# Designs tried in a protein design chat: VH-VL binders against Exosome complex component CSL4 homolog (exos-1). Part 2

Target 1, 208 residues: Exosome complex component CSL4 homolog (exos-1), of Caenorhabditis elegans (q9xxd2)
Amino acid sequence: MLAETLVAPGDKVLDAIGEYRMGKGLYEANRRIFASVAGFVNVYGFRDKSDNLVQVIEVRRSEDQLDNELLPFHGAIVTAKVMAVGLRFAKCDIISIGDKVYKKRFSALLPKKKLRPLEPELSEPFKNFVRPNDYILAKVCEDAEIKDKFVLSIAEDELGVVLCRGRFGEPMQKVDWNTVVSTRTGKTEPRKMAKVPQKCTLPTQSVA

## First folded at step 1 (VH-VL)

Design c6 (framework fv_cosibelimab)
Fold by ESMFold2-Fast, scan of step 1:
Structure c6 (fold): chain C 208 residues (1-208), chain A 124 residues (1-124), chain B 112 residues (1-112)
Amino acid sequence: as target 1 above (208 residues)
Amino acid sequence: EVQLVQSGAEVKKPGSSVKVSCKASGGTFSTYAISWVRQAPGQGLEWMGVIIPIFGTANYAQKFQGRVTITADESTSTAYMELSSLRSEDTAVYYCARDRGYSYGLHYYGMDVWGQGTLVTVSS
Amino acid sequence: NFMLTQPHSVSESPGKTVTISCTRSSGSIASNYVQWYQQRPGSAPTTVIYEDNQRPSGVPDRFSGSIDSSSNSASLTISGLKTEDEADYYCQSYDSSNHYWVFGGGTKLTVL
């Protein structure tokens, strides 16, 4: 399932947990992940004690949403949805900051120069990194507060796409750092996938 | 080297079901999809469906929808194809094949390793 | 859906070059990758070409693949024909609209 997808108890969220850690509102049965509460699916980044950025998947109720009390800030890791891709920028909407989901979306720009580290002139097409409707884990860059829009980066290895759809609306699954595969067609597509280091010994069913 | 080894030949009665196994060795089983293809005597190749073990997702050709079930057991690195309500027209050699669409950095859209085939004969 | 049409048979002498065509009935042949499989009697198919024109390790460079958008066809070309090349050859492509792998009808190559 995609972030912000509404689910009811018993609905299947994922066919396999993959690299995600299970957060609130989910349960596992025979390696399938189901919703235990009614709400919407969210994915966020969480720094563990060893400074590894782990991806947490959860189901949140609408009552848990922030009402613009905590604004995105420089250095924050946020979840954003790619809305449109241009030649030098993608337009994104910031969905959440860590485990806190916004009630109102914040506009942000993802510059092409922030897709890879130390790449002043990136020659690859934008679509090899992100596409419209992808959900990304991104870092808020400096000078965001002085503009109407925030600036995002996915240049670091641990940032990038966390959820995306294929051309038929089917969920895609990560194969490696630059490849996803359609759960419906078996066809691969390029994406810059958020890298998760070796899993630590925290519980698989919940995040404390 | 990656190898796919299939179960032995079977003779079945019309109306029964058959379950063919395909055991993978070498490589990482879960990183590749397994497709099933059949070939009737003297005829061409016909795709039946595919399973992607790491996702537990199977997709089937329309002709076989409702009669075929493809499953995988990651603990034994084995894929299975079960075909029900057998008819004489189902007499064929059934092949499993590893789909290269999921190789790291290679972006293949076809099959790279084939099983030896399993002859299924449907006769009264 | 679409069909992939191949000639039923082709024949050529050892040392010569042969080309086997694979024509897509609707939609562009270039819309999806084309693979080619070789099948000798009593044996499972083996891949000789993937991704339109790539060779797996172990396949000699006498085998090549190409796409011709003007005829809406893929072609398998085998140069320097050897008797061991005698086999059935199948093309394959993906139907993204119906989510099928589609095989051509097969071509019997005779080397005499």
Scores: ipSAE 0.000, ipTM 0.412, lowest interface PAE 17.8, mean pLDDT 79

Design c7 (framework fv_cosibelimab)
Fold by ESMFold2-Fast, scan of step 1:
Structure c7 (fold): chain C 208 residues (1-208), chain A 126 residues (1-126), chain B 112 residues (1-112)
Amino acid sequence: as target 1 above (208 residues)
Amino acid sequence: EVQLVQSGAEVKKPGSSVKVSCKASGGTFSSYAISWVRQAPGQGLEWMGVIIPLFGTTNYAQKFQGRVTITADESTSTAYMELSSLRSEDTAVYYCAREVTYDYGSDETSYYFDYWGQGTLVTVSS
Amino acid sequence: NFMLTQPHSVSESPGKTVTISCTRSSGNIASNYVQWYQQRPGSAPTTVIYEDNQRPSGVPDRFSGSIDSSSNSASLTISGLKTEDEADYYCQSYDSSTPYVVFGGGTKLTVL
């Protein structure tokens, strides 16, 4: 979940850790997860040595931003913002890698064939998966140095939309892996949602 | 200054294959999609398929699926369209066209051709 | 999944205004952008309107595009008609469900 929500020590972040790994700035009490420092809730992912996607939840301070630039690399899990969508690919800006937020954006492309595994016959449009201004967890699957393009994938089940907003700027709430609901209108919209733990109590900018 | 230059006219026998080339110059080849569109004598425009050279991703019109193959060579900035099992009704001018496929921040998808090749006449006769 | 229907031919006198329609058979015409291409005999098509109503550099402001949701149609309007405007005109859109390009059947414009 990409939540720029300010928390203070003692604030409850999650009802249970679930599928997340605890990062910095958090502690557990009675199996619930609380902030141990003041800062902003952040979620990021990385691949472990066995190629399993690990999602980490943490509280970060502004001082945690990158001082030296680390370029996106093949296999990295990044947070990206969808800028524009077409029938064949979407344009994205890479925002962060791991627990570090980039000071500049990196251009990336999300091909339609990288939206779901093994679906060459499925002709659903991009809007059923991602839309402009959505934030996504994505894997850098190919570094295309020519033209400074990175190639992203959200095909794996753990990847996808982590934050999106409705037409009035209201937060959208995850219903299941492919559906969100407006917190204002109650209307549903399709999205390919990243897996998140159940019993999430993060503030209104979270996807749970 | 941006140009798409196609290979020359061809005369083919029924049952043979033809491979037409389209060389892009003056622009960024990998940043665009290349579509192939044909036009039989006196007839309208008929879309055949598209390739995104950056990914090698292709989509073909149902009518041509199984007979058409579109490829690209980024090192030479050249796209190719190969049509097999030629019939007399395949006699047409074949165009390549550079396609912009981005939606610029709306729910609408924008597909338009900003540059066209000069066309390649393929005649299928016995 | 849908067809774009144009009149087969239209004609008008020099200096007058002509409008060519492009009707979508199913789904809303406004769901996807509409482009217009001009093709003179023996030549490749050129773009005169893209994204419903935008003109490429070098296209005179006599050419304009519009969308009418009530008739489910796009229109190309050419004012101050000149003999150089004689050509075939094609509308084009796309089907988001099949990522296929859809062309209208084309309209022959005669200036007499």
Scores: ipSAE 0.006, ipTM 0.501, lowest interface PAE 10.0, mean pLDDT 79

Design c8 (framework fv_cosibelimab)
Fold by ESMFold2-Fast, scan of step 1:
Structure c8 (fold): chain C 208 residues (1-208), chain A 124 residues (1-124), chain B 112 residues (1-112)
Amino acid sequence: as target 1 above (208 residues)
Amino acid sequence: EVQLVQSGAEVKKPGSSVKVSCKASGGTFSNYAISWVRQAPGQGLEWMGVIIPIFGTPNYAQKFQGRVTITADESTSTAYMELSSLRSEDTAVYYCARGPYDSWSGYSTPFDYWGQGTLVTVSS
Amino acid sequence: NFMLTQPHSVSESPGKTVTISCTRSSGSIASNYVQWYQQRPGSAPTTVIYEDNQRPSGVPDRFSGSIDSSSNSASLTISGLKTEDEADYYCQSYDSSNHYWVFGGGTKLTVL
């Protein structure tokens, strides 16, 4: 199950929690994660007291969505959906900022030069980093070349893909920083996966 | 279901430019890459460049840098290839083809769904 | 950048099997997918193999693709040759370093 997927109570969301922390609307049974409420699956990041980025997976009811009063701002960590990938840019929709989910999506660009640190032009194609329908944790930044647009970066280690699908729509599971494995075929695919610091991945006992 | 229809044959003088169109029907125009490939008489296929209409950003083969311009008009579902400073060596059939990218899914696709080809003859 | 090298021509009798090679000059042939296109006289190309070894709907199973890393080449194999298979065949792959699509020089298949 992937982000923005509509679920009903009892639907399976994940086969294992992995590096995520459980947010609201979920429960665990026999190591598997299920929805406890009706809504949509969401992943977001927040900075804890020690400024470590924590990835949280939750089920949001539609009525919990934020109206567009809090705009994305430079330096903010947002969750975005990759809509399309081109040769120099990926087009993304900003879904949420921290734990606040927008009703309206904000259009943003993810430049190829902001996929890894200090690499102005990559020889690898976009699909080795992000693909359409991937959900990413990204930092909002200014880009002199792309004026008056929201511009995203996933170059920092803590940023990158948090949820993605394989070729057949199946959920993918993180193997390492740059590798996911298909839950259907067992084959690996490249992705730049968001890193969660180990000290911040301790399990949550219960959810709402 | 998907069809690419190109503009008709052209005869051009050396030093002029030519602009070939490729109109897509059936399927979503903006979501797929459109490539341009040429074939000189009795020769093989040569890739010239590609555009992904949803981004409007083209990429060109090094040989054609500075002479080729590829554009797309999403409102008419039409891609264009303009080649300038024509020489007799540019005499060829020019094809548009869908691929090698499905920009919506991000996965590689073959160059399937080709236009019928446009013969451009450059003669003095 | 790299080149894809194919034999200029190949010929074989009806009912026999033919194999057309496509050799990459630098970098691994396996690092990027290989496609194969068939072009009959006066026609635009059509895809017979994509992603190394996949067949589009409508392409008979006597067409197959393979990759051989030891020779750094891809191969198109056509079994049970028919006169309708007479065509030019082109391999194609992607240069991820330059973001270019590269075609092989083409192979003229004659069925005699």
Scores: ipSAE 0.000, ipTM 0.445, lowest interface PAE 13.8, mean pLDDT 80

Design c9 (framework fv_cosibelimab)
Fold by ESMFold2-Fast, scan of step 1:
Structure c9 (fold): chain C 208 residues (1-208), chain A 122 residues (1-122), chain B 112 residues (1-112)
Amino acid sequence: as target 1 above (208 residues)
Amino acid sequence: EVQLVQSGAEVKKPGSSVKVSCKASGDTFSSYAISWVRQAPGQGLEWMGVIIPILDIANYAQKFQGRVTITADESTSTAYMELSSLRSEDTAVYYCARSEWELPDYYYMDVWGQGTLVTVSS
Amino acid sequence: NFMLTQPHSVSESPGKTVTISCTRSSGSIASNYVQWYQQRPGSAPTTVIYEDNQRPSGVPDRFSGSIDSSSNSASLTISGLKTEDEADYYCQSYDSSTPYVVFGGGTKLTVL
């Protein structure tokens, strides 16, 4: 199950417990995460007391969505969905900012040169970093001057893919910073994965 | 393979406008820019402008600013070039072509449409 | 903002080598990549060289590109000339300071 995917109580959200901190509407059974309420799955970034960006997974109800009164701003950490991948840019839709989920999506671009730090010419194809339908944690860039489009970066270690699916629609499990594995086939695929602090390796108590 | 297919030939009166279409296949609209280039009879290639559909950004050659409008419809994967206030000097074959881009730069045109002849006569 | 100047015509016999120049009027030719397009009569252009010296898939290795900063020019070289190479050739670059694509005036290659 991915962000904005509808679930009912008892539906499996993740095939295995990963590095996510568990938010509202979820429960754990045998290292698997299930929905305890009806709603949609959301993943967002949360900065802890030590300024570590931790990934929180939750199930939200549609009635809990915010009006679009808090626009994405420069330097903000947002959750975005990759919509299409081009040769030099990926087109993304911003889904949420922190724990606030937008009712209306905001258009954004992820430039190839913002996939890794200090890489002026990236020879690797986009698909080794992100693919259509991936969900990412990204930072809104301050030098965004593109017409009515936000510019995103995943260059920092704490940013990148947080949820993605394999060939059969199965959830992928993070192996390391650049590798995911199919929970169904065991086959690996490249992705630039968002880094999770070591002390957040297991789901914890709901926060918000 | 990937192709750009343009609309058919047009005959126009001076002072009117013309709108030429360019239908793209594959991932062209999500990945590439579309340029418009014209060629008057027996003359060379002249760049008119470009659009990046994914950004909704268009840039025009100074000579055509105010007369040319380039648009894109992502739902039909079709780019359009509209030229107004037509003169006899605008008689030319109009081409669309796709290119890689990294703003502010546009790279080589790797796929070209077949061309559309626009004749401006009284 | 700048012009690219090509000779109007060049001619050579089959089997020989021909070189077509493309000179930039202001700014360095090396500041931006140069591409070369081939246009046969009645046809749309096709790319024979991109990024100064790269060949697209399907273009024979008889076609090569080069940059000469001392003359501020790019060159397209075609070796082992064949009758099918007879066409108009255009160089092209871009101006990053004003995002405009610039074409050379074109060179008619005749293979006699």
Scores: ipSAE 0.000, ipTM 0.465, lowest interface PAE 11.6, mean pLDDT 81

Design d1 (framework fv_dalutrafusp)
Fold by ESMFold2-Fast, scan of step 1:
Structure d1 (fold): chain C 208 residues (1-208), chain A 121 residues (1-121), chain B 107 residues (1-107)
Amino acid sequence: as target 1 above (208 residues)
Amino acid sequence: EVQLVQSGAEVKKPGESLKISCKASGYSFTSYWINWVRQMPGKGLEWMGRIYPGDSDTNYAGKFKDQVTISADKSISTAYLQWSSLKASDTAMYYCARHEYFDSSGPFDYWGQGTLVTVSS
Amino acid sequence: DIQMTQSPSSLSASVGDRVTITCRASQSISSYLNWYQQKPGKAPKLLIYAASSLQSGVPSRFSGSGSGTDFTFTISSLQPEDIATYYCQQSYSTPYTFGQGTKVEIK
C-alpha cells in the first residue's frame, strides 16, 4: 500500500509486518498490518533521543494534517514522493515533515549528486536509486545551484526509499540496502533503501 | 501529442522589424524552457537563447543578446523571437525547441518545424 | 563558452557499414552530451541523450559513448534512410553549443 492511500477500518495496509515501527491507526493480525481507523496511510521518519532515524507507518485522519504553516527547513527529515526523474535531478513532492503531514505538497528537487556521499559525478542512472512514484525519506539541504526550490538528499545511510511499487503496481519488499524484490514476479530491482535500525535489532532472549 | 508549431516563412528588407512565433501544445507550457536555434544557409546549428514561460526568465548566447528579444505569452502557450532591425546576415532557418525546466542538463526533445527568414535588398 | 569540435566534417560509406563520428568538448561536460539527426529540409531529431541513452522510438543501430571531453556516436549498420547531417550538443551549461556537424552520405 502506498502512502496517502485512503483506508477504512479492516483494510489491509501491509502484506507482512515489516521494517517499520507501527504508529497510530493500525493493528497486526497473522503478521499482517490492518487499518483500525478511517484515514490515509502515511510513512514518516524522525530522529529519536539518541539521534537514530526511526521509520513509522500509520493511518492519519485529514484533521491531523498541517495547513502548510511550518515550511520545510534546512536539516529537516521529510517524506517525499518521487514525481519524475531527469538526468541531474529528480522532481519530488514533499508530503510530510517528521510526524506532521502537509495538506498541500511542496515541490523539491533531489540532485543526482545527493544520492550518495562524496559522489558529485555519479555515473549510475537514477533508476538504480529511486524511480517515479517511490516514497522516500530525505533531508532538506542547500545547493548553491538551486535558488528557487527545496533541495533533498538521500545520501545518508538512513535515508532513501521507504515504499515502492513494481511494474504491475505490486508492493516491493526490501532485500537489502540496494535491492527490492517484486511480491508478484520474484524479480529484483535496484533501489537505495532507507536503513531501518529496529528491524536489524532482534530480541536477545533465548527461546525454544 | 506534444507539438511546437512555428509561424510561416518571412521575406523582409534590411532595417525592418520582425516577430516570429512558436506555439506549444500537448504539454504543460510552464514546465519547459523554450530555446531558439539559428541555422544559416548551408551552416550548422547555433543556440541563440531560451525563455522559461513560468516567470519569463531569459538567457541569451552572448552574440545574440543585443540582436534579438525572446518573449512568451502563457495565455496562448506561445514563445516569440523578435528583431527591431533586420540585417541581411539574419537570413536563416530559425527553430524553437523545448527543454525540461527542472533538469537543465537534458536534451531538446521536441522541435518546431522551423521558420525560414530571408532578408534581402 | 564550451567549444564542441566534431569530426569528420563529412563521410561517405556503403549500406551496412559501421559509421563512427567523434565529438570533443573544450572542457569536461560530464555525460551531458546529446546527438541529433537532421535530414535535408527537416528539423533536427534527438537520437541520443546523456551521452549513451537511446531516445524512445530510435533504432538500436544508433549508439553513443564517452564522458568528460571525448564522445563517440556510432551507426552499427548504415541504412539508406540514415543519410543526414549529425550534430553533437553539450547541455552541461549555457550557452548550449553544437558541433559543426557531420554530413553522412552513401557511396
Scores: ipSAE 0.000, ipTM 0.500, lowest interface PAE 12.0, mean pLDDT 83

Design d10 (framework fv_dalutrafusp)
Fold by ESMFold2-Fast, scan of step 1:
Structure d10 (fold): chain C 208 residues (1-208), chain A 122 residues (1-122), chain B 107 residues (1-107)
Amino acid sequence: as target 1 above (208 residues)
Amino acid sequence: EVQLVQSGAEVKKPGESLKISCKASGYSFTSYWINWVRQMPGKGLEWMGRIYPGDSDTNYAGKFKDQVTISADKSISTAYLQWSSLKASDTAMYYCARLKYSSGWYRAFDIWGQGTLVTVSS
Amino acid sequence: DIQMTQSPSSLSASVGDRVTITCRASQSISSYLNWYQQKPGKAPKLLIYAASSLQSGVPSRFSGSGSGTDFTFTISSLQPEDIATYYCQQSYSYPLTFGQGTKVEIK
């Protein structure tokens, strides 16, 4: 199950555990994650006490959406959906900033030069990094050549694809940082996957 | 524990076919590219090509594209390098190596096989 | 194809000496440069990746630096076990290419 998919209580959200931290609206049974409320699936980045960017999966109700009061800002980590891939830019919609899901999506561009921290421009095709309908964790940045639009970067190792699906709408399973495998066909595809921290812990209160 | 073990030395005549192997253990074989590297006697290292065992995708260096075939068998975690017709100029040490990626798409051969010496003489 | 040129082709130094090897790419490869050590009769071993990152388990006397087209590999205090041929490799684009190698010997 991918982000923005409508779910009802009891619907299965994930077949695997450990890849995401569980947020609200979910419960675990038999190593699988299920919805405990009606709503839509969301994935966002959360910085833990050690400054690790942890991927959190949750189910949100539509009435909980942010009314666009907090605009995306330079340096913010956002969740975005890749809408279309061009020669030099991918067009994306910004979905959320942290655990705040926007009511109105913001259009943004993901330049090819911001797929990894290299200059000159990448020789590898866009599809080896992101594809249409992929969900990504990205950093909002500035670009002198792009005015009046939000610009995204996934160049840092903690950024990249967090959810994607194959040709038949099946969920893709992360194999390593640059490879996913179809849960239906067993075929692999390249993606720049957001890196999961070596220690995936949320802040906990110390015991007295 | 992670290792690549190659088949033993071969002595062949020009025109003969040959298939050498590289067996992986201690890691997910289908999740890493396997590369083949040639070293002519007394010379340096030369990249020949690679295979991704998960879907058998291959890339070859231009001069090897029509000379060798790279393949893999997932069921036994083994990659292969094959010649249909050997030449004396194929005499070399052949290494297989695993490609490890890091953040920022940095990549390196972190694990190497011990090498297979191929001697082609009349 | 990216051409990699190493210098010198060989060098002789004493135990404890600082040894520096240079590698030049025919075009900019950013920091996509690896260094390998090959001891006589053995397979190559990765020492440095991403131009300056030390591979796990490799002694700290080995280091790398540079970016773009010019790179250096340094052994801060040469040891007898460091007798080997050293190769640079660009990993920026396919086909992957190696330098011709630098043979390091002890006087």
Scores: ipSAE 0.000, ipTM 0.449, lowest interface PAE 17.3, mean pLDDT 82

